# VHH binders against Galectin-4 (LGALS4): the designs that were tried, part 1

No score or structure here was measured in a lab: all are predicted.

Target 1, 332 residues: Galectin-4 (LGALS4), of Bos taurus (Bovine) (q3t0d6)
Amino acid sequence: MAFVPAPGYQPTYNPTLPYHNPIPGGLRVGMSVYIQGVASEHMKRFFVNFEVGQGQGADVAFHFNPRFDGWDKVVLNSKQNGSWGQEERKMSMPFRKGAAFELVFMVMTEHFKVVVNGTPFHEFKHRIPLQMVTHLHVDGDLMLQSINFIGGQPPSNQMPMPAQAYPMPMSAQAYPSPGQYYQQQSRLPTMEGPPAFNPPVPFNGRLQGGLIVRRTIIIKGYIPPTAKSFVINFKVGSSGDVALHINPRMTEGAVVRNSFLNGSWGSEERKVSYNPFGPGQFFDLSVRCGADRFKVYANGKHLFDFSHRLSAFQRVDLVEIHGDVTLSYVQI
Positions, changes and structure headers below are counted from each chain's first letter, unless a header gives other numbers; antibody chains aren't numbered by Kabat.
F, E and O stand for the ipSAE by ESMFold2-Fast, ESMFold2 and OpenDDE, each averaged over both directions (binder to target, target to binder). V2 = 0.75 x the mean of E and O + 0.25 x the DockQ between their complexes.
[cut] stands for letters that were removed.
Atom coordinates printed by the task and the answers are left out, and those that the model quotes come from them; centres of patches stay.

## First folded at step 1 (VHH)

Design a1 (framework vhh_nb_b201)
Fold by ESMFold2-Fast, scan of step 1:
Structure a1 (fold): chain B 332 residues (1-332), chain A 124 residues (1-124)
Amino acid sequence: as target 1 above (332 residues)
Amino acid sequence: QVQLQESGGGLVQAGGSLRLSCAASGFTFSSYAMGWYRQAPGKEREFVATISSGGSTYYADSVKGRFTISRDNAKNTVYLQMNSLKPEDTAVYYCAADRYYDSSGYYPEEYDYWGQGTQVTVSS
């Protein structure tokens, strides 16, 4: 089972190529498209297209095309009325054959901002109005690990319809009054803090209001090839108590979980059916607070549960991340 | 095994027309973008026109409105219709194939396969 998506967070895990699907709600200023993948060992080219419609010959608002055939370069262009426009060319290559990457398209007012592996790469000025873009198309010599549409706000603040048949987060179903949904919180249910983009490590994020049932923390990151271990703590700042300690250890191939309460470590929990934390790999973690336990998912797949050891878990007011990890996105 | 064979070149007077053909074999023609380049004596190869697998076209400014690129996937052939020829159009014309159907394909280093060329001479 996968994490339940919300309007401001729309992940798809391990999609097959070609990926050619609608952009949920269309493109909006403030939206980011996160693509995690692996460049083929024999990569010649791949592309990412932001398209006007779904048909063959559709206009392409933005074509992003890294090429290893010929001189290494990234070609950027648009296609209107069946004809390619004026090519923009970057004679630098941010991808490596056989290597995992994170490619982020940030939708800004005047341009697409392209970020590769946390480093700004290019700004592509809009040539076609954003509201005309409906589809994302990805194909070529890569494997996709995930595509995620994050942030932005839809053109209208429509209340969720009671006719929705799939289970949705049932915690405090306080659908905000019209116009209030966008005021003070993200569009993820029970997400309260603003997102942090490429925050430095060590990371310290304050959980305003504390940890409550159905609150979900999202962490996107990268494990450097030389990484030995890193730590995620759900902590009570006033006492130093750690309700949940997650410690991936690359050398041991282990995902250690524990608590630190009243000055003492508890019993380690290590059992997982798979380990998402490999050197050179990107990961997507969601940590959801349940009434009786934490529920943790990695890359869309359930990783472990951790029964509450701190009964007053509402006192947890800090998320700490430190050690050998690079962060691309944290939402608390 | 892969072959691109140009034909249709020759001598023509200024203001005249020529149609170049490029017959392709040894690869899946319909999946490739096709292009025409030319090289005058003592100069580098110059882009002329390209056509994607889907039929999208791009032309050099020097030939836009005078030249038309087209393709016939059933015959594995790409064409260049050259009208209102000028002495400055005198060159060896090369056919080229680029593997990727969505590529603009107009830079020489992007093409996978090249023909041997056909001479076009335009007299005053």
Scores: ipSAE 0.000, ipTM 0.180, lowest interface PAE 16.2, mean pLDDT 81

Design a10 (framework vhh_nb_b201)
Fold by ESMFold2-Fast, scan of step 1:
Structure a10 (fold): chain B 332 residues (1-332), chain A 125 residues (1-125)
Amino acid sequence: as target 1 above (332 residues)
Amino acid sequence: QVQLQESGGGLVQAGGSLRLSCAASGSTFSDYAMGWYRQAPGKEREFVATITSGGSTYYADSVKGRFTISRDNAKNTVYLQMNSLKPEDTAVYYCAADSPEDWLEYGSLHEYDYWGQGTQVTVSS
């Protein structure tokens, strides 16, 4: 069973091709579409389409099409009333045959921003109003590991209970700039802070208000082929106590968990039914604070539980990530 | 399918200019994106310039500001105007045609790029 830890976090794991499904709540500014997959060793081409409806011949607001047949290139275009528009091209190839990738589409006010393996690739100016886009279509020579719709508030038929039910002005002041989004966090303790996009390692994130029951931390990352180990600590900054230490060790094939309390390491926990942390692999990690334990999921599957050893876990105010890992997305 | 024939290559001094032409026959020329690629001795083929069916142009960083790609759909011809030529521009230049913008049938073709025979460009220092 897939774990959906946060509002505006809508993962689908291991979907089959062709993938052709509704975008939850439609496409909105501030939304990101994260696609993790593997390019076929014999890849000729694949595409990702943002479509107006699901039928054959549907208008395509944005067509993203990497090609290895002939010369390496990425073709970008739109389709309206059965006719393709003006083609844009990138004569560089960010994908490698047989290799895992992460492809991110960030929905900005003026364009789609395309990021491949953490590197900005292209900006595609909107040609069709975003509110008309309803479906995502993926097909071709790849295998999908996950598709995740992150951010934006989906429209609902439910009564609006939070104060945010008031429509926000279309002011630029209400929207953080793309380059500053991960650096400028909300200071309101009752509100969820903005996520960090491609943050540097070592990462140090402050938990305003500390850990509370139902708080979920999301970490999307990549394990370089040469990586040996990395660490995630849930820490009390004032004392240096670590309530939960997660240490994937690629050389040992182990996922070590422990605590550091009152100057002493506790007993290591290592047992897992599967190990999601392999060299050259992308991962989705969700760490949820329960009343009696942490519940940890990787790539949509339960990985382990860790019973609270720090009874006053609300004192945890810092998440540290360091070692041999690259981060795509962190939400604390 | 499209048949392509290049012309206009030759020997030129550094700082000089050449205009390459590529004549196309077969399928509807105006539907194709057209490009120029080059291959120097002992090196792999590299991209030079492309022009889409709609007229948008894209260039390799090494030729930006010096080379201009254009097309004449009435003559079924694509051109590469090469100015301020350098010895490093010495290569066989190939004309290429991409398949039309029919993305729904991407898997139906064995090869989407059609190539000409090439034309030699030599730039002396």
Scores: ipSAE 0.011, ipTM 0.403, lowest interface PAE 8.9, mean pLDDT 81

Design a11 (framework vhh_nb_b201)
Fold by ESMFold2-Fast, scan of step 1:
Structure a11 (fold): chain B 332 residues (1-332), chain A 124 residues (1-124)
Amino acid sequence: as target 1 above (332 residues)
Amino acid sequence: QVQLQESGGGLVQAGGSLRLSCAASGFTFDDYAMGWYRQAPGKEREFVATIYSGGSTYYADSVKGRFTISRDNAKNTVYLQMNSLKPEDTAVYYCAAGTDYGDYWDSSLEYDYWGQGTQVTVSS
């Protein structure tokens, strides 16, 4: 089963620069824009703009601009009717040349809240009504790993823009009829319960109603440079049985999978064509429950399948994450 | 060798006017955005007004409609005309010069050079 983005979870993986695209449904209070990337080794500047339209002279509701050319600083501003506004300036630099980062813009009622690598950085008061913002524009001296629009309720009775990173056959993406496209979108996995933002580790999330076919768990996280291993368990809380144990081991360069049933570990599965869990790297993990197996995707790419060993997998009612990992977002 | 020298400050009654001047030397004035900042006793330095190399202007909300920034490229001078002065306008006023990136992909300013300041005191 292919990974299918939800309307409130709209990832685009490895976009080219400049990135200049519509924000699905526009900006709404409760939305977050997650940007994962790498600052160039020779970075002078990059920017992230929230824009009113897509034209070259478009008003910019929020311009976020870290600079290494001169004193290290982050410049924040807006542009209205061709004129830049009053500059806000932070002399602290949360980015490092050559280093991976996660940059999050949270849309609040009175401001954009900016979070870098899990740490609150700045609050930028709205200068232009957020409802006028239609586009996200990213360019400069960085490489984008992903851009993801999370949360907020899209306007009713409108067709959502398809996620560019959605792994559908080209013919289905090229020629969906409105009815067929809507049917595909309405068949997306249900994301039950509220998301957890920057939850502490160890994490324990309860699966209300248990694990069912098509339920998808989303985990966004970071592997610290000194990390050795971490664990994700799909667990039956009452017995302690683990239907699926995922154990990335950074020192071995391995992604170990197993089960713990009736007091015994099963046979390890280790084969992957690539390993997304490198030290100093951010990841986006999707774990989907299929009828005969779990299907696991990392950073938009299929990573592995794991055939059900617990026949009554509906008994799984706990997702547990522990070890050397930091979490930015979990949706169970 | 870059120099920015402010002048025109002084004591004025509330409702009065002053014109500040900033004489610039040691750089290609026409290529630089020019700005005014102020610092009141016990407060952080705050933005007042800017004029870009192309002539467009921007003002802090506290001074819109009362202050006017202008430049004379032939004289390498930037001016701040201050009308309807209030006691709250009392501060040391600083001239600043910075690069404008409008020719690339934005018009954000980075102020590289600062003057020594000129005192403005508004009595009520």
Scores: ipSAE 0.000, ipTM 0.213, lowest interface PAE 12.0, mean pLDDT 82

Design a12 (framework vhh_podentamig1)
Fold by ESMFold2-Fast, scan of step 1:
Order: structure tokens, then sequence, then C-alpha cells
Structure a12 (fold): chain B 332 residues (1-332), chain A 121 residues (1-121)
């Protein structure tokens, strides 16, 4: 009876290869699959398969296969009843050996739309009904940073709650949060619009109802090679107060945090055990409002906490992102 | 059912050391971030130290003197307190915040009953 009981954002961080796991809730029109990784310095090939079932020899609805052995190309195909279909080829290579990338598969009505590093790359017409696709399979000469299943239309008010054995999800060995402590990410009824895909910078997002405990802001982005710094502000629009200011500075190798309250900056906090914000890198940032502090995670790892300096943090109603950053996805 | 049980508190003289332990049960220990809070009589409860994976955070008042650590194999969190001062006297609480390795973030405010630390000559 939650407003949106099914989560529209399901990341897995630093998965090992081969990755071969169920797609949560199956493949749906309006869903996107975000893959962040690094092409190996010695890369010959890697592939991403959308598969029918989990077994060896499963049908492949869509096979995406960049190759550096021979003439650089991306091969696209399907496999039905043990036979590969008509091969489609792109004689352009959007990946670079040793370089980080973001690969997005958008599930459209007539095709998969493939976007690499923010640039549209190919449209692959559906050859197998989407509802038959159950698994994502990734393997080859890359390292995975994250795989995220985003979007689609979950049930509006209720979720099927089978109390008995789950034959369909029983084959799912993908790691969701532990059942007894699992909590769905839900959108509030007053949320303004859907998540932003590839929004322009500067970004301004309104927090309807303000910050509340457990509200999580997700920011996926890229730091251009020439970037100097960028800013994320959690702001009270009416006063201009900034409860949390996050300022990655690439030239200094620093992640600066501060507040701007009643016309003055507070004390800077800078300590981190690692810095996820390097030139040429993609990041996945989660900022969660806790009771006593903000909890910030980057690429699935804890980055820092920031104790609340604005006691009435519920008054924060604006998230601003500006500076030298490109955004792939923002969920407020 | 989540339970946190603190131990190791007691009466110590200024300049001495004490180690607090927090034993966790009823959940997957590695899926949680942990913190130590303290509350002195008539004062607000304050964060002393926090640990999530390999990352740590310390209050300025204890930085350089206290060390937080975790042992996933023993389902335990520790707070090593060195160079104790009378102003460190407080009831110390262990707290757990849920975070799983899939990237789903759940925040549950689980607390122990606390362990008393008294620093007095």
Amino acid sequence: as target 1 above (332 residues)
Amino acid sequence: EVQLVESGGGLVQPGRSLTLSCAASGFTFSSYAYGWYRQAPGKQRELVAAISGGSTLYADSVKGRFTISRDNAKNSIYLQMNSLRPEDTALYYCAADYYDSSGYLDEYDYWGQGTQVTVSS
C-alpha cells in the first residue's frame, strides 16, 4: 500500500565477471540499464547479453559485442534456438582501451537504444518479445564499476506479495537487500516529475516536502578531463542557506564540505580515505539524510558523513549542481 | 531482530586507556555502518566515531585519542579510548545504520542500552 512499492533504481557495485543475474522485475519499456566500467588495457572483446532464462545455451534477445581484435567494430545480434541471427555491425568504436565508460541501454517500444558516454550510438530493433527477457549477462575484457536498473513503471499502489515460494524470482540470485530488513525506495506523492536523465548543468531540482530522514538523492555523473571543480548544494531556497555544500576540487585532489548559514561559511571538512572524483572518471553518488547527519556514499563505498549544522534541515527544498561536471542521472 | 550489546565501560583514572566493545546480532553484520555516541548528564547525545567499510569519522574532541574498528568475523565493533580525560565521562552507545552491498540504502536507527565510562581521580 506504499505509493510506489517497487524500487525504480537497483544498483549493484563492483560486480565480478562473469556477471550473470536476473533483471529485477524483468525488462520493461521505459527501463534503462546503466553500466559503468573500464575497458581493459589489453581488451580484445567484451559483451553484454539480454538473455531468455539463466541456463547454458539460453536465447539472447540482444548481444552487444565491441571488438578490438581485427578491425575495430561493435557487433550486434540475437540468438534463437541455438542459432545466431543476422549480424549488425557498427564500424566505429566508442570505447577506448584502459578508459572508463558509461554504457546505457534504453528499452524503447520498437528497439533498444544504446548510448555510450552520453552519445547515442545505435538502435537495435526487438527480435524477441521483451517480456521473455529475464537475465543480464556481462563478460569479457572489462572491469565493472556498477550496473543499475532504472525506471519502468512499477505498480502504482500495491505490489504482489506472494507468501508462498516464488518460482519466478526463485531463480534470481542477484543480490537485493536482505529480506527482513529490505526497504523499498518510494517516491513521495508530491515529488516533482520523474528522475532527470542527462540533465543540463547547472541543475536545479526542487525537493517537495523538503529533506526527511531516509530521503536519498542519487547523482550519476562524469568528470571531464579538463575539469577543475564542481559543486552540489543542499539549499533552503527562501533564505539562500546551504545546509551541505560538496565541492570536489580536481586540481587539489580534495573533496571539500561546508555549510553557508546566516551569511557565513562554516569550517571546511576535507578528510576522505579515497577520492572518487578524478578527471575522466564516472561516479555514482548517494546522499542520504540521516537523523544526525548526511551519509554520503560514492560508487557503493562510504565517502563521508556530515553532521547537521542546520537543525531544521527539513527546510532544505533545493538541490543545485553546477561547475565542471556532466550529469547522466539525478533522482531527488 | 536486531540487537546491539555494549561492554567494556568502567571507572578509570585520567590518562589511562579503555576499550569498548559492541556485539551485534540478528542481522548480517557486514551490511551495516556503525557508530559510537555518548551522552553526559544534562547534555545532548553526540557522535564520537563512525565506521562504514574502511572509512572512519571522529569528533574533533576525540580525534587522535580514540580509534574505531570493526571485526566482521566476530560481529563486533570496538572503540579504543586512549589518554582519557574527565570530560570523556558519559554513557556510550553503539548504533547501527543499514547499508547493503547492492547499493540499496536503508536507514534503521538501532541502539544498544549503553555502557558507562567514568574518568575520575
Scores: ipSAE 0.000, ipTM 0.175, lowest interface PAE 13.7, mean pLDDT 79

Design a13 (framework vhh_podentamig1)
Fold by ESMFold2-Fast, scan of step 1:
Structure a13 (fold): chain B 332 residues (1-332), chain A 121 residues (1-121)
Amino acid sequence: as target 1 above (332 residues)
Amino acid sequence: EVQLVESGGGLVQPGRSLTLSCAASGFTFSIYAYGWYRQAPGKQRELVAAIHGGSTLYADSVKGRFTISRDNAKNSIYLQMNSLRPEDTALYYCAAVPWGDYYDSGEYDYWGQGTQVTVSS
């Protein structure tokens, strides 16, 4: 089952090298480019380029180039009219040969902010206007797991009037007619609220308005090599009820799902065709609320469904993440 | 304003064919997934066929007999129904969903008024 891209979230999974493709909608302030991959055991170098147009002669607004050939360093530069600019160098190396990594480029007003494995690494001041950047180019001694273009796009507008218009109260609205089980609702964004970048664990995020059909929670994280287990709970804060409990267990190689309702655990569900939660691995998890079930995707691939056990699932107002996991991005 | 308008229903004899049409307006047609649902008297609404981009899905009861297609230039979705059976008698609805799962009825944002198909000898 393929993940359907939403405005502000444009994933590509397991792309081949060289990766050289348009940036959807171009670069925008507030956008982040998430690259998950594995550095080759025999890595000499790789690059990530933000390019002006397509082709070999293209200007490069930002060239990010870690090198193990020679003294370990990361080179940062731009290329205009065939000429490289003033080189910026970091003599610290955040990558390890043979190790999985997450590399994030945050598009800020004055610079690209570079974050590697959850740690801020560098700020590269813009040398070419962002509006001219059209393509992302990645090549070299790595394997790509995912490239995701996140954010920089406002939520969908479903207002008949300017922002100050008020929706009609439920008591003033027409009742649903037969064939309109779901009264036409304003199109809410697939993802709501502000994103959390590298939030600490344990994580507690409030679901404003509660869990509704189409609400999608995105969790990008990393499983340390020594991790035993971690937990994601979709919880009713006032009662402590857990509508969906996701518990990856590294030692057992299991992805356990359950509910905790009225003080009791339900029946465990464990069946998956693959397990994306291995030690030393990065993951991209999406949890979508459907009318009949939760739909869960990992790294763009369907992982499992979980039929609703709490019929009033809109009461879910809290997402908890705790245990042996580090988080790079959470969007609720 | 988003509208879906179905047409093409009618009374037909078993073994005959009908083509249902769904005209969509008021939104960007190409980003939507579309489904055909049907509801017989006294029964729950069920998915008949769905289309998202080049991918299609059919209910087991209609697989091999029905074909869903789209025409982006006309902002229209079609359901070609061959070898109709009395069990196919129902009110047929066109539904649309942006950015969603096209075979979950709770995902669909927009529904047409329906068009009646009656298969009787």
Scores: ipSAE 0.000, ipTM 0.285, lowest interface PAE 12.0, mean pLDDT 81

Design a14 (framework vhh_podentamig1)
Fold by ESMFold2-Fast, scan of step 1:
Structure a14 (fold): chain B 332 residues (1-332), chain A 121 residues (1-121)
Amino acid sequence: as target 1 above (332 residues)
Amino acid sequence: EVQLVESGGGLVQPGRSLTLSCAASGFTFSDYAYGWYRQAPGKQRELVAAIYSGSTLYADSVKGRFTISRDNAKNSIYLQMNSLRPEDTALYYCARDEGWYDSSYEAFDYWGQGTQVTVSS
């Protein structure tokens, strides 16, 4: 089964450069743009632009431009009517040539908040109304692992607005019709909890309402170069039962899965066709609850299934994450 | 022989101004970028301001207070320091950058001896 994005979670994996595409639904307060990539070993520059339209003369609401050509610096600016505005500069360089990074743009009411590798970097006050921004443009000396637009969208459980008296214009070819959209929304994985940004480890999150069919847990993180192992548990808090235990072991190159039920560990499952958990790498993990099994995807690719061993899996009300991992985003 | 010589430092009261000068000799001045660094006792050296062609760069701690400029005819760079604070007390260094136009070189290849700035009452 192919990976199915949830509303408010729209990843693109391994995009080629230049990346120049519409922002789904445009920019909204509460939206975050997650960019995971690797700075080229020979990097001179790269940029991320939030643009008004896709044309060559498009206004740029926010230009983010780290440079190694000359003194290390990050340049931030806007472009209106063909003219660059007042340049903002940072003398601190959060990127390293040849190193993997995570770059997050959080859309706030007054500014873009920029976070690099989990550390706040800069706040860029809005110079162009965010509603005018339609496209994200990324190019330069990097390789993209993923671009993900998270949040700022109506919840998938929200009832669609009733049809207005006036007919709506035909939807773009890239977007589903209203009827198809409604059907797709009812079939999409649900994400019910508020997101946690850069939460500390150990992480303990409550699954309000418990684990239900189609509920999807999203975990974005980083594996430090010296990491040995980390753990993700789907747990029944009242009994201590663990319905699903995921244990990446970097020393063994293994992704171990098991359960802990009635005081006993079950049989280990280890088979995977690839291992997404390497030292010094960022990952994007999606855990979806199915009727018969958990379905787990890493970096947009199916990783494993885990058949339910706890028949009353709806009783799972806790997600624990601990060990040698740094978290950038968790949504349960 | 490449030389960079700083001058203009001294003791000054908080809120006052100083202008630092750096005189360059032994090479073609207009071919290079320049920067001012400072080092307080027990602290690491930090970049204060840089100038390359028509572009300038400032540390957040001095933005709006300090201005870097260059005069190619006089083979000099300047740092105008306004609204000085006790935390601006440091030895200030002038530096030449060959790597500005070619990132294969180190950012700074020649340094002056420094000029002391002390901000106290």
Scores: ipSAE 0.000, ipTM 0.154, lowest interface PAE 15.6, mean pLDDT 81

Design a15 (framework vhh_podentamig1)
Fold by ESMFold2-Fast, scan of step 1:
Structure a15 (fold): chain B 332 residues (1-332), chain A 122 residues (1-122)
Amino acid sequence: as target 1 above (332 residues)
Amino acid sequence: EVQLVESGGGLVQPGRSLTLSCAASGFIFDDYAYGWYRQAPGKQRELVAAISSGSTLYADSVKGRFTISRDNAKNSIYLQMNSLRPEDTALYYCAAEFWSGYYDTSEEYDYWGQGTQVTVSS
């Protein structure tokens, strides 16, 4: 599936191994790298490397290496000038063979903070200046569902290096600034407000300014193995109207969509070609407001469209998430 | 009326290069995301490359060999195809999606060109 990334949100879905690619814009304090995958049933080891360049013998600022091919452990280290440094070890294993996981690297001022399945795991103090890190390298006994670079990514709509640094001088009142023309050409999803990391459920987020065309809501979450259902509502707070109700039902294997307008439920829509909401699974959901409809993607693949039933959809000012779901990231 | 017109296809020997062009008209070019798709005889249509404002996506089979680019001043999209292989033989289509921040690999893009044939053979 082709997913066009937004500035500050750079997903790659179902990458093949080895994954060895540039980190968009490099590492910055406040940036997070989200990796969703499945540890192989017969896993011996895998690794995640933050590397200085892509060539053979590249320095490794941070090597994260869980191992089942001996005593269960996670090894953490760096490699500088061809030599491995002082090994750090965790004798606790946060991964399970055959199980889906979410692995998050948060770039902090003094260290990488590692979070596994929502639980803090380790802090690895920087040994190489973070600005030297250019590439992420993942390989070993796992399957990747997604890799996502969140926060710190430069806007792709910004003017690149000016080829014509000093155009012909113009009087101050003659023309609008060149920057205004380029800003008018924004073509990417809009995402307003600060992100919420691991927010509690029930979640209630206010859409400041309401729904507008191109506004995109991103929800990353996990469906516990015992989960029965959960709900996402796009709601008008003052009336209680629900413009879009999304209700994954694990027991039925269904993704139910509906509206609740003027005190009445509308007609259910259920048809999907695949269901991304399975017990024990992580998901990445994007809901984009279009002129005629909501366009909904799961794990980078189109899931459904929902034609607007509320004519004044701009009045939607709340996103509610309730039920049997754990949330990793919400951007509204 | 929105139109996408592909050009630049032809017969080439393995290892050679071709540049495909897609000229867009009838709309505000900058408001669209663009992609190149291909379809070989007897196979399903597949995404080759996609471009939005500064972001690109490539199929694994073409990474490192093909480069997609856009020229907003000329209302054109390009696909530079290097190190061509017989398996690259296909009809190549340009596609555009209005207001797209999410790029669907389905054949339900807003607009499609008529296609341009690329044949890689000795």
Scores: ipSAE 0.000, ipTM 0.126, lowest interface PAE 19.8, mean pLDDT 80

Design a16 (framework vhh_podentamig1)
Fold by ESMFold2-Fast, scan of step 1:
Structure a16 (fold): chain B 332 residues (1-332), chain A 123 residues (1-123)
Amino acid sequence: as target 1 above (332 residues)
Amino acid sequence: EVQLVESGGGLVQPGRSLTLSCAASGFTFSSYEYGWYRQAPGKQRELVAAITGGSTLYADSVKGRFTISRDNAKNSIYLQMNSLRPEDTALYYCAAGPYDYVWGSYEDEYDYWGQGTQVTVSS
């Protein structure tokens, strides 16, 4: 089963180009748009547009356009009533042909903050009220791995009202009934802690309230080309017990899972259908606490389950990440 | 026909200032991006400064010393060069290209070039 979006976390995995879709709930201050992809080895240009509507000739609040045709540069501009505005340009090129990248647009009060591969790149002052922006448009010489809308305000989890005055048959509805909609919402993952942007490694995050059913930990990161291994531990701080140890080993091409309980390592689990932790690659990992097991998804695909070995998993109050990894986003 | 004509070059002593002008004709001036390039003997041509509307870009070697500006009413681009150094000696070119690119098109960065104006910085 694919990862179910949580409030404030709205991924789309492996979209085809052109990508031209609504931004869930529109743009809001505190929202971030994470784009993971690979620049084509023959890349000339690609763009990311924040657009006012979907129609042909739509106004573009922010046009982000790296170019390798001619001198390497990144062009930033807006388009209103069919006319481009004042061009901003950066002489530094943060992308490399053939290389994976992570491109983040943070929606701030006065500007879009652009971060590439964990490094701040540019601030583009708002020229069109951000409330008018409805669509994200991406096209050009890249392959998209994911587009993720991460907000300071979650998408509306309210039941749509005014609703129909009379009941509609489920087969005639385009969406769940109000009662079923609330039940469906109650099945979604929860995210309770504040997000950490580009946190240093080693990372140590406290799970206030501990692990509970449906709590979801999100880790976005990058595996350097020379990386050997890294570790993610779900730990009980008071005892040192590790309920779930995830250890990607790049040299072995393995994703090792285990537990460390009462001073002893348990049995290793290694089977995966694919390995998302390749050198030079960005990853999106979600770890959801289920009643009987951890459910782990990487890049929108189920990676593994890990049955609870610590029955009192609510005692897990630490997430540790260390080793050869760079982190762009952690939500616990 | 589109033409860019540079002027204002000359011989100056180190530490002095010089202003280059570029007069454009034959097209809608306000619809184009403009830049100044330079080429010293035996060196590759390099971008010095660029301007689109009010936004400016400068090469690291000239930041804080050179200022690019435009006058849409006069169809002219200027390069104010302060604190000139011997290494600034080069043939300076004015260039123009559309600032609105059609996505999916492969285009050269600049469509039009002037003949250049020589700047020599020596005693």
Scores: ipSAE 0.000, ipTM 0.177, lowest interface PAE 16.2, mean pLDDT 80

